# Miniprotein binders against Homoarginine-6-hydroxylase 2-ODD-C23.2 (2ODDC23.2), part 10

Target 1, 357 residues: Homoarginine-6-hydroxylase 2-ODD-C23.2 (2ODDC23.2), of Arabidopsis thaliana (Mouse-ear cress) (q8h113)
Amino acid sequence: MVIYHRKVVFTYVRAKRFYHFLNIEMVTDFKSLLPVIDISPLLAKCDDFDMAEDAGVVEVVGKLDRACRDVGFFYVIGHGISDDLINKVKEMTHQFFELPYEEKLKIKITPTAGYRGYQRIGVNFTSGKQDMHEAIDCYREFKQGKHGDIGKVLEGPNQWPGNPQEYKDLMEKYIKLCTDLSRNILRGISLALGGSPYEFEGKMLRDPFWVMRIIGYPGVNQENVIGCGAHTDYGLLTLINQDDDKTALQVKNVDGDWIPAIPIPGSFICNIGDMLTILSNGVYQSTLHKVINNSPKYRVCVAFFYETNFEAEVEPLDIFKEKHPRKETSQVAKRVVYGQHLINKVLTTFANLVENS

## First folded at step 2 (miniprotein)

Design c25 (from H3c with R35E Q39Y T42L N46F K73W D77F E80L)
Fold by ESMFold2-Fast, scan of step 2:
Structure c25 (fold): chain B 357 residues (1-357), chain A 88 residues (1-88)
Amino acid sequence: as target 1 above (357 residues)
Amino acid sequence: SEELIKQAEDLLNRVKELIDEARKLMEQGDLEEAERLLYEALELIFKAQEIVDRALKLNPDSEEAKRLLEEVWKLIFRLLQLLEEIKN
């Protein structure tokens, strides 16, 4: 315990110095600071079958276990994706959202486009309140008929902006790297849960679906404008690439307080979703989070969601039920068909598009 | 536990046969059929892992089961590498 306390204090002091370097005021309560995890020792060994025995891997796995048990949100550094690529993604996204609406509407989201494309400010609602953001919604592309009748609604290619010209190629490269990074983080999480590195790479998990939301939050001149209402993510892992000069993402801690996810340049924010909560037999928590627009600055946030196979019947993995048996009275969703859950969310969110067409 | 060990060994032998056949298909340029066999092998190796885990639960000191678990993990790693090779 004493060793853990000293380690937490040491990490807190380092993070506080980093925030001061960025000229950002840092909160002084440990519950208001999200964990920072350098995953480079994990990545160096994640392709080795003996990775579980490596001391560096063991240390990262311990940090992942604590972060996922305690809060379900953490910063990832040492991930190997270049600062240039991370920044270029945000720069080109700013360029797109700065275009006139007529240009952005060329890729507007419609049912016939597979619910892929641009959605205008105010189309999205959370808990009955209008969200003050615009977005481009993208999904893993798949051939016609691959996911049966359930998947038919999402068939078709993603709609990419033609301006900036390089946007499609840049984003496709970025998605590939985020997919690989998510898979590798899950190898560490698998070990943290007491399994092999590969528990999330079985037949129903090895061909992962993905969702990506590219989100723009307009500048505001008043406090507490809701950019995105409180929610949990429903997949396995989310990687968030947010603008460095604006704090807007807030995470609900165990005491019910909202803590700011202050940007760390070059990092991803990573959080777990509802499907990972189910697969882990409730060991890891999906956490409520929200976005508040509190600044006249325009903010970009690119959220990549790593998911199960589309047809996966998501239930606790047998290995984790054995290692982490739940109390008889404890409740976790027993089983969810991922693709059906996703389609239900999409159709509910975009029900109004039929009337406006 | 002897029955579980034999079931796991039979599955591992089938996985190795599928890997060998997939490698031949890769050399011949039939990447689609090679990928199909590798995914079939991946499904079988995860079944073998479950069986070995059950054997270890019944006899935690089984050296044979521990050896098989190590072989299972090596084969999973090999299958993932071959699948990545096909996609690049």
Scores: ipSAE 0.014, ipTM 0.507, lowest interface PAE 8.4, mean pLDDT 83

Design c26 (from H3c with T42I N46Y Q49W K66M E70F K73L D77E)
Fold by ESMFold2-Fast, scan of step 2:
Structure c26 (fold): chain B 357 residues (1-357), chain A 88 residues (1-88)
Amino acid sequence: as target 1 above (357 residues)
Amino acid sequence: SEELIKQAEDLLNRVKELIDEARKLMEQGDLEEARRLLQEAIELIYKAWEIVDRALKLNPDSEEAMRLLFEVLKLIERLEQLLEEIKN
């Protein structure tokens, strides 16, 4: 029935576009579907002086505002990244995870490698039993000493598979495109919040950090097997490139119900993180989401996390405090030093990665 | 294109008949026969959907084909609701 649900989403998107073209209001009872946003009008004008006044940009900005206020999750289409690249990333990731453990362990994650590299299935169970997922963890590379004592933990180059041979070059190209896409989506979000296009390109945001997790979920024969527990993302925006033929990602709506994020081929799923919640003065909330393995098929998901500057002292931006003053019912955004927060999360996640002597 | 439109309309009319009959059978407590008719309706709605999609690919500006796509969407949602009801 996964195929059935995917057809419903695809048909809904087509019908919605048709009514948009005719300037007819479409009434729908699909309250459980995540919004789909074609950002191509935004991308066409994102470097233009008068982008804020462009009718196509204004339309996209309105959709981004609604999506970020209501659910904090949406599909992005019209993003300009080729279907070939999106699919090749998933294909080569499948090829890597299909390799014997001995090959994958050549890039194993260790403290000495800056917590960069391959996390094997069963990291917490050295009894030979498989865990719910395996992953390759990557971070923006930086020169030794650039981020002081806090950044020492993550120093060193990313570890990339030598097999498939093209993987490193493919992923580095993909990361650059995801970085640019994230920056451009944030220009739309800045406008949606009532700022200039460049509020997320200020002094503490102009040198953005990034995190990427390349995740493999083994097939299961049981329902409700947890591939990734409920969480929010830490950064500004996340771009998710997931397998098209499997539904596993679930998003918690405002009513507390779990809504499936049914794959749309060629799209990214985009969601907001905790740092964007703080910077927006609580206007946009990061949303709980989880992964449930419901298929005997192996699933890959490539998650790109666009972040603040490493040293950023994250607090609400003055312009958004002015435009959106806090209500008593809103959570009070607290100041966070992004790099320290990231390091604490890394050390907590990988606390059991100790050298066996 | 016009032939595809007519074929899709005929399939959608049959789906509507099957849905109405299935609802009557559910009211009568004949859940086995109702489930059989709903399964037949699902098979026909998928066929209608593919035909409408083909018509739209040939004529993207076809208002009639898009109206039929909307009808397909509405009937699929109705079938999903009935399938959930029959499970309980």
Scores: ipSAE 0.000, ipTM 0.218, lowest interface PAE 11.6, mean pLDDT 80

Design c27 (from H3c with R35L Q39W T42M N46E K73E D77Y E80F E84L)
Fold by ESMFold2-Fast, scan of step 2:
Formats: C-alpha cells, structure tokens, sequence
Structure c27 (fold): chain B 357 residues (1-357), chain A 88 residues (1-88)
C-alpha cells in the first residue's frame, strides 16, 4: 500500500519524477503495460570489477531479465542523458522535416553517398507495404577500406543538414551518449544471462557498429495509416527517443495482442534485436512492433541501433549455450555475419534507388 | 502574459473532463481505459504547470497564476487518489 500524501505528490511533480513514480506502479499492476527500469544503479557500477555483487545492480539485472524474457521492450530512466538534450534532438529534427523538399533533398540518400541521408515519404517498404514516413539514415563513420569489400557499400561520411545549423554537432554528441548507454545496458544484460558483464565484449563489441534512423511521421486525418509496418530490429539494442504527446508505437505481446508504448517524458524505450536473440541462444526474443499514424500532428522519433563489430560472426555464445540449453523443438540458430546482413537489408530496402542511380 | 494564463486554464479544464470520464469508466469496470485517461490527464497537468511557472517568471505577483498553481496541486492530488483506488 502506497499512501499518496499531498507533499510527496507535489515533490514528484516538481522533481519531474511524477510520471516515473506513477508509471512504475501502473506497469506493476497491469501486464498489458511495458516495464519501466531505472538503470542508475547499473550505471554507477558499470566499470567496477565486482559490479555483479552489488545489490542495486542485482535488482536492475533482475528487471532486465524479466523484461527481455517477456515482451523484449521496456522504458529506461535514470540513464543520465539530460532532458534538455533529449528534447533539443527532437526540436531540431522537427525543424529539419518542416523544410521544403528541395532543402531536404540536398542530403538525399543515394548509393554513391553510402546509403546515408534523407529518404522521402513512401520510399521505405515493410512486408510489401509503403511506410508513411520520411527519415535521415546514418551509420558509424569509418575509414575507406576498413571493412573490406562488404563495407564499401556504406563508405563515406554521414550527410547532415546545414539547417538547423548546429544539428550535426548536436547529433554527434547524442550518438556518443547513446553508444555509451547501450554498452552499459548490455553489461547488465550479460549478467542477466548468467555471464560476466563483458561476455559480448572483445569478439562482438571490440569496435561496435551503430545505425541511426531519424524518422518523421506526417500528420493524418485517416485511421490506421501505417507509419512503419510490423518488424523486428536486426541489431543488439535499440534506443527510441519519441515525441511525448502522441502514442503511435505498438508492441506485440506474448499473447499476440498489440499494446501501446505510451510515451514517458525523458525516458528511452529500449528493445532487443535479432542479433541479441542469436547471441543469447534464444533466451531473449526480438519482438514485432509497428507505428500507426493516429494524429493530424507531425511526429518525430529518433531510433539508435547498437550493433556488433561489423565483421562479427554472430552465433550463440558458448557460455549461454551451457547455461540456457535449447530444447529439441527450438529453432537452430544460424551463424550470421553482421555486416553482410546489414548490407543485404540496406540493398533490399533501397532497391529502387539502384535502378534510378 | 494573459495568453499563458488562458492556455493553462484551458489545459486544466481538459484535465477535469478527463478525470470525470475516468471516474465513469472506473464505475463501469473499465480500469484499463480509465488508466489511459488518467495518464493523458497527467501529461496535460505537467504542461499546464510549465506554462504557469513561465507566467510566474514573467509576473511573480500574478494572482491568477498563483490560483492556477493551487489548482494544479489539487488536481495532482485528485489524480493520485484515483490511481490509488485503481491499484486497490
């Protein structure tokens, strides 16, 4: 029993923790809601050799394990990234998408630009259906030749708009913080799977790749307009920074029902990808999710995808095969070369650009 | 600005409507939809509080802004009472 005293309630609102306090209780009471995880105890100890024995870390690890076994989606708070930065990223993204198409097309996505840049509304398809969104696609920058013949397709710098002027510097700072946050969450996930914090590091995460999609969803006056069709993410972890005033993201639960990912101001939504499913020996499942445009207002979403080393040969880790052996009826995990898988997805998504280039 | 005060009043009136509808849904046993409306009310209260705080920075002696701040506090308390009822 929680007693809501007027002063306590007012303190939570003033501290901008009102939603966190209420959401923890609502999520605990209802199975149709996504879990909220405060990762601040994990972040405080993420570089300590004895972090696995810390009581706060153990509690966070338990919550991560439950979330990843159930829906594979959760809200992250206590992540240390300022509300000002999270909001400024969305504000500058709105400013860019409000520009005339001629201005946005100055950074248009092409094969010669390494499939980096602006894509127009309706260029992206999911399961044969046109997605009603526009986006900027960007990838970790690397030196020419670093990733051999496979990496040649994605060579070159990210294309950043000149308007808003400070957008490049803002986004590069944001990407660095998302990269660090994703690495630290994966240390918690490694512990949740029964390994050390560092099981993914070295062979899988010595030089981690990242993908980012900066997505704009146009306002609609029709019901059930598909902003992004049902899919799973193919990486390790996704961090979603979405507009706070619209519920559009839907996640498929274990019972097959679509549940809304109601925005929590200042939080990230985090979900697991297909590569983490493979590495965990199928213990954690990547979950189908979609975006439905339900509002006449324009919506932005910035999705950061934390990935393995580009050349990583992704297969179940031996330690997780031993701790979590698969039953006879489970699917056999296939070995996947991450970089080749990424290139195949990029070329499939943008097949029309190859024909018109 | 009088315009900020009016925006905050409009938001708080919408909050009251959402709370009243949530209460009706609770009486009907639709606790999930009641929670959705209470969540929406919480978002609008936070927006109203930010607008009232801005109005107070521009005019610290505004009696209308001070009255709206008290109304925000009362509505937050009312929301928590309803959430406690749903939880139990």
Amino acid sequence: as target 1 above (357 residues)
Amino acid sequence: SEELIKQAEDLLNRVKELIDEARKLMEQGDLEEALRLLWEAMELIEKAQEIVDRALKLNPDSEEAKRLLEEVEKLIYRLFQLLLEIKN
Scores: ipSAE 0.000, ipTM 0.171, lowest interface PAE 13.0, mean pLDDT 81

Design c28 (from H3c with T42Y N46M K47E Q49L E70W K73F D77L)
Fold by ESMFold2-Fast, scan of step 2:
Structure c28 (fold): chain B 357 residues (1-357), chain A 88 residues (1-88)
Amino acid sequence: as target 1 above (357 residues)
Amino acid sequence: SEELIKQAEDLLNRVKELIDEARKLMEQGDLEEARRLLQEAYELIMEALEIVDRALKLNPDSEEAKRLLWEVFKLILRLEQLLEEIKN
């Protein structure tokens, strides 16, 4: 029974991807699809001492390497997180955003709340342009003073709505599973770069930070309304859980074309962030992506961002400098302290809250 | 690119043979052997799918690769139908 159900689900996911590809090829001039990677062989062996020699792991690692070198975006299946949980997260998120504005404002984002909570449409800016979305912003909670003066800006608990009931418990469970999944994908990426599974662990990932944005995009009757402007993500990996019925996420490929990230039910979309670009010595590039509101239907997206230790000093890892020396004079990013970089981005993104607080 | 197209065609021809054999076994009441052949067919479809994806990456405008994509889609739907028939 379990084996039969698993094979049918995998077959359905693949069929839906190909159906969407054919529609794009007939309606648009988009030439490529984002790769789909079944990571279940990697997950089965991710804690084994001999995982690097396992044939299934080697195959997944090869697929991860190709995806990260090409578009830096891929679908993840075989991740072990139940369809029920993935869907319930989206269902409860829809219920929250359907609430009257005054109810949502009970958890409003403020500087005194550590930039955690609900932001109304028009609060978020990308590259100086207003984004047409509302959101709940969450960060890993930490004890007062743990991250010094830099971390003081983000101190305090996450703000969770009381309606829907159990939303907090659901999201905390979801975050834990996304954290574990992200760690395991990074072990595969470490192998793909030619290192051990553990090159990012230790000083970079002894106590990994995380960011989560729960995003609602209002329905529109006009085409090309910007839901979120073109950007790269700041961290290591992003896991995207998006509504299944409409394409809104666009990814810029190496040729400069925008390709749609068509939803595949039960999958995550995964992409690499700026910190992974630095740590890999520029082998993997964080990819520009945007969200276009093109539908009268309300759309939700839950984005989980897996990050380094807050105080990590991020520069190219020596092993990857040796295995992948730079052959071009194309400039690599200077060393960054992750926490300071994050705080600078938060303060820039929410500059208008200084006037409203 | 041409080599990948040939590899995918060979796999899909094998899938068609396995599906036809499984259908005959289902008619004869040998549901266990039919399930085994359909599982083998499924694994070969998945392999052909990965090869077609690689061919499209190398040549996105390949009419042959797009034709094989349609064949993969049709075989997946047929396989799902047969697996549901065995369940019932």
Scores: ipSAE 0.006, ipTM 0.181, lowest interface PAE 11.0, mean pLDDT 81

Design c29 (from H3c with E9L N13F K16W D20L E71Y K74E R78L Q81M)
Fold by ESMFold2-Fast, scan of step 2:
Structure c29 (fold): chain B 357 residues (1-357), chain A 88 residues (1-88)
Amino acid sequence: as target 1 above (357 residues)
Amino acid sequence: SEELIKQALDLLFRVWELILEARKLMEQGDLEEARRLLQEATELINKAQEIVDRALKLNPDSEEAKRLLEYVKELIDLLEMLLEEIKN
């Protein structure tokens, strides 16, 4: 080994440490713990012409592939969003949910408001049972008529509270950062599937829709209170910013056991959705998860959902059918029109609002 | 004891923070500081194991205590492997 430059030596030592740690994770089976992925090497190179050849990118890509194949849930660190911003989002969300109902109802969810705004505890149902949470629902804003007759249901601006005063500006900044982060994680996932970095930035994916749910779970003094019933997410990727002083999120593993997602300060929890399962030709599976209210403390969770184009007709991508052909005995992935399914979900969830105005 | 389970969970949370910080320092080449954090984590995980063992003696059928014991064992294995890597 001949080392000509100090940066080369440092990069080599770093890469060696990285490979050794990856091997430790492969040898040690952490079935009860979700994988932790530092994506900072991916972010440093995600706009570079030769990102696929970078040793640090290759390491992150390998970890993403393993996490998506084995669990469908992982922690993301090294994401570049400041701890201050992550914590302010949770802090201001607590402040909003602590307000009297008359204040929160100033931005109440209605059909006229495009199903955007505040929903009270008990409005949401999963599998016929009330979910014990309240929330603010918001969606990517778009011009009237952009998404045809189907999109009319969600037309209009997001509703933001005037108290706390800076909440709107904070959340709009946060959404932009989550959108960019999700796109960059998907570049790594694209490489993990054997494609170019940009397979998820094609015609049906390059104008991504997004959904965000800002969720408050009331404290409980009894066991087995369902905060959110078992479900999979519908989109490509979800980023979860949760309170870090209590464990409530549970993930169903391949063996059918529920494992707790123990909080890691400053991290996002990231999981894959049903659209990514289809686009990957079934290589990555969306995972059932639930929230159990099991603490007397109030818990907040901000969930950002990165989606396809609204009008996308979602089918397996040709490149991934080529790289990962399915056996004839496997079920054929169904074609899904994303916007129609989102609208159907919204109208089903809020059916009582249509009847009651 | 519910209180013992909460104490163990708090310690496991701190151990996890220390492991993540040490992992980042190892990648940056700061092996001395990483070793210090891993030693602190080892002291805390040993305290967590003692608390979980006490909880299981009080209630051998506690599914929560059994789950915490699994996490303790996984973190001990990880700490031993990381400490071995720093010798290299």
Scores: ipSAE 0.000, ipTM 0.190, lowest interface PAE 14.5, mean pLDDT 81

Design c30 (from H3c with E9W N13L K16F E71L K74I R78Y)
Fold by ESMFold2-Fast, scan of step 2:
Structure c30 (fold): chain B 357 residues (1-357), chain A 88 residues (1-88)
Amino acid sequence: as target 1 above (357 residues)
Amino acid sequence: SEELIKQAWDLLLRVFELIDEARKLMEQGDLEEARRLLQEATELINKAQEIVDRALKLNPDSEEAKRLLELVKILIDYLEQLLEEIKN
């Protein structure tokens, strides 16, 4: 029995390592695939005053620069968030979405709840088309009056499921880790753009807002069912924790072809948003992506969006205008007030709730 | 042969999905469904090999096709290992 058990365990461990190695190497080797970046050398030095001079940091920074210039999407490994936590987030999310609608509606999204909470399948639209998903929307909590009249729309606590009971505590821990990870990746991106590590921690960026969408996609028996229509993200950086057993996320490359973002277990998918395009003076472009439901299995995706300060007037950073000057005749990136942009998106998405309230 | 490389690559992406699903089923103890998915993966990898072989006949110096052929060989070995593990 011991001999049989040892052989089975040895074969399993070998096969698991071999599969992960194979996926990572394959994605790295092919130009049409999303790059895989091990950020562990960056994380080891991200708080050090001399991080820019570290050989391991320099290597990661080079990979981030290439990924952000070429596609704007990449896999992150070596991020230090445990597989147990990443998987538990998805497991508890599956448990919530499996509940009857009556239970899920206990945390239903309303204007009086600050547009925080559960939205039913088919409520969300992208470019005039209905998206086949349900979700929990949550935002950084803030004290009443902190963001003036504009911020009043989003005032109040996040609504968390009471079942499973551990969900709130798990998600709050997860959000903190995603916030810290996003800040640290942005230190690498800052170096990649030729700045200091801290260019994204200036006055309009040092109190970052965050948005999180916890999304459930129902199983389908038809091809080309839109789970989420083609869009770009509007923030700085997005971290995607998706189910490992389904390929549904597609990314549009520079040639106009859709590239599948095949799940790599234990990884995050990371992509840049519209605000980072502006801040980088157009050096890095936010990329169109979509979700197609084409599996009979239910799919979960937890998307964490790292943002500017709520009140930030977003325009190209001076350091990146100096390092990456645009041609005299080229268009200057549009100035955007982040908080107003977010509120406009929320009110547009949930216009029916405003009219019916 | 660029179109053939793309076709072989699409088949390999499906093989990776089937292997991942089968591994999760094996961990859950659903060995019969896992075997079914691994057999489906084996059929697809054999088709991918035929396509890569055709691409190499058209362009023997294609580094992309040579890399895909090496990956196909690795996946065949891995599928055989997983199928043997289910028997044991």
Scores: ipSAE 0.000, ipTM 0.170, lowest interface PAE 15.9, mean pLDDT 81

Design c31 (from H3c with N13Y K16L D20W R23E R78F Q81L E85I)
Fold by ESMFold2-Fast, scan of step 2:
Structure c31 (fold): chain B 357 residues (1-357), chain A 88 residues (1-88)
Amino acid sequence: as target 1 above (357 residues)
Amino acid sequence: SEELIKQAEDLLYRVLELIWEAEKLMEQGDLEEARRLLQEATELINKAQEIVDRALKLNPDSEEAKRLLEEVKKLIDFLELLLEIIKN
């Protein structure tokens, strides 16, 4: 059953490429499917000197380019992270959210804890609307004073629950693998934009930041309950590990329709963030997406956000300005200091915690 | 019957494999062979629809059979589109 959905998505990607070549618009329900990319050829060569010349890498890079231009969302398979680990992350997350509130509140998110920890339902707001989810928020840890006054807001260690046992160790292992995977996907994206594999590395990714949200969505018997309001992600790349039996994530396509991101077991969903839109000179666009809980079943979603250096001054990279000059009347975001942007987002999202403190 | 559902799923997998091969042939310019594979896929998907309909008559409340019927209908539409593109 699950394998069937994966094959349907592969067929859609191939058909879309063929129709593009013939300049024919697809009119089938297959327009609703997100592309699936097997990145294993990219991973096999990502550290090799001949990476850009490898036929397998070139094919994957072509698929990444198309997905990022057309949708900004795609499934990733062939990523090398075991199904056991992917599933155990979700299983232990379910166990944590099933605990009584008294247990979950032992790691409650507060300003004093650096906005790290458990947030109960109704604490998070997106575009002024209350989100119907609970979560554990964590960030890359750093030494006191490392990021000056701006970074002071996020100082402190991540808060991890002691139950389920081994959760902290499991999640730290998972984060390391997601970090490596994100770096390697971005090397393919750099090639897709016409740069070297290492174009983003250096000034922007000497010391990459990361954000992770471990999210639980309560089951509902009502239609159109907003689990997370429409938004774009503000980083470089997001990796989503979602429950396999629940369809709730919706992505806005180029026609303005909301399409469901139907789960494919063992895959990640990968999407483009606002910082990558800026760095690419607007070639790749961050895509609006939302979560509507349409099931009486409890849903978990673990979202890993791969980010620039905290102090990075994010502006279009010169090589991509040369290869992809701005079109007349097109606007891309002005230069952004990543760390300040992140702090502004955190304070806006958790404004009610300041009022409750 | 769960056995009918599995039989229909196996046919759907075969249909998808034929479509993948036909798409490759279309890219290579072998439109005659691509059309032949798409016609074979059409025969198999119609057989799958009959099997799913039979499963639904035996168990009208089967969510699995209802889901399969939806997938079958989508593939029929897609095959008709591909055959129109190759038509001549």
Scores: ipSAE 0.000, ipTM 0.223, lowest interface PAE 11.8, mean pLDDT 81

Design c32 (from H3c with E9F N13E K16Y D20M E71I K74L R78W Q81E)
Fold by ESMFold2-Fast, scan of step 2:
Structure c32 (fold): chain B 357 residues (1-357), chain A 88 residues (1-88)
Amino acid sequence: as target 1 above (357 residues)
Amino acid sequence: SEELIKQAFDLLERVYELIMEARKLMEQGDLEEARRLLQEATELINKAQEIVDRALKLNPDSEEAKRLLEIVKLLIDWLEELLEEIKN
């Protein structure tokens, strides 16, 4: 029966898309779901003296705790950043990457530009393998000499394209909102770990560095091209603003399976980084993730990385060692100087620029 | 019970299918049929909400039921946004 055959195929395709929408491999395998967290109750009470006792805050904190203990990746909704702004960021980013190559090269990444600017396809390497993407790399701007000898490598202003004309102002506004959102999510995470709301606003954390990668993944005619190799993020929290109609981000779950992070319109994907693993005394683990180019459509992803103070000597916070003591035979998180770690990663990633300069 | 969780999941699958078809119709300008499908989806998502609530009453610690509840809430919000978009 032609009608029967077509109906069966169509129903299967729909079911498969539904499973992917829910970030689930099988309808009966709930372990594959990435949690969705509405943080609006947390945001409404973030500045209240008694926020920790608010029922809505307590519920959000519980969800954050479970998400961070499990997969370390979750969708954030109720974040207060307008859909118009989230979409305009992606739209203007598409416009930039659609420009002729020579226009994009006007802001090309170089060592003398503080490793800030446009990188063409093939410049970025993850774990020694070439990534099939282009990007604009940005970092928090700081005055010359502020971060001593370690910071010299990243000194200088971010390079922003003049086309589209509003891009610089739009992205600077977006960064400020992502910075505030990240700080507020961390207040919930601080409560989830059993601390006060402000444990991540101490001396080594209250002047946060940030990194942003604005990434374009070219359309491909073959399946399963590596857009970005498997890695963890370095910082505290990452906020991902990805195109709504392309699935490419994959997250490794606790069972070792790769699960797709299907875009949810208007949401951010949020994940924890290596510094949060250390600060939490290993309670929350940074999660391996990768990007597979699997569509002829061009995909944009804007990743904002909220970090510690640049000079922070990162080690487990005392309050979290007390609340979550490690077993005698367990490995203790390594102490890290954040700025040095970042510089080492930048120099490794852009080794080709050093060789060519 | 596991039976309630399965029933809720089956309803959510149908709701998603209706939303995707309605979005296609909205792009084609058939707002009347799109509204009809979104209203049908709203009825089904409300039934799914009731089933998930029953599952949580029987087992308040069910992580599967709690995750389905979050998905139900997300789909309700999406349906409300789409219905409002048709008005505008």
Scores: ipSAE 0.000, ipTM 0.319, lowest interface PAE 11.2, mean pLDDT 81

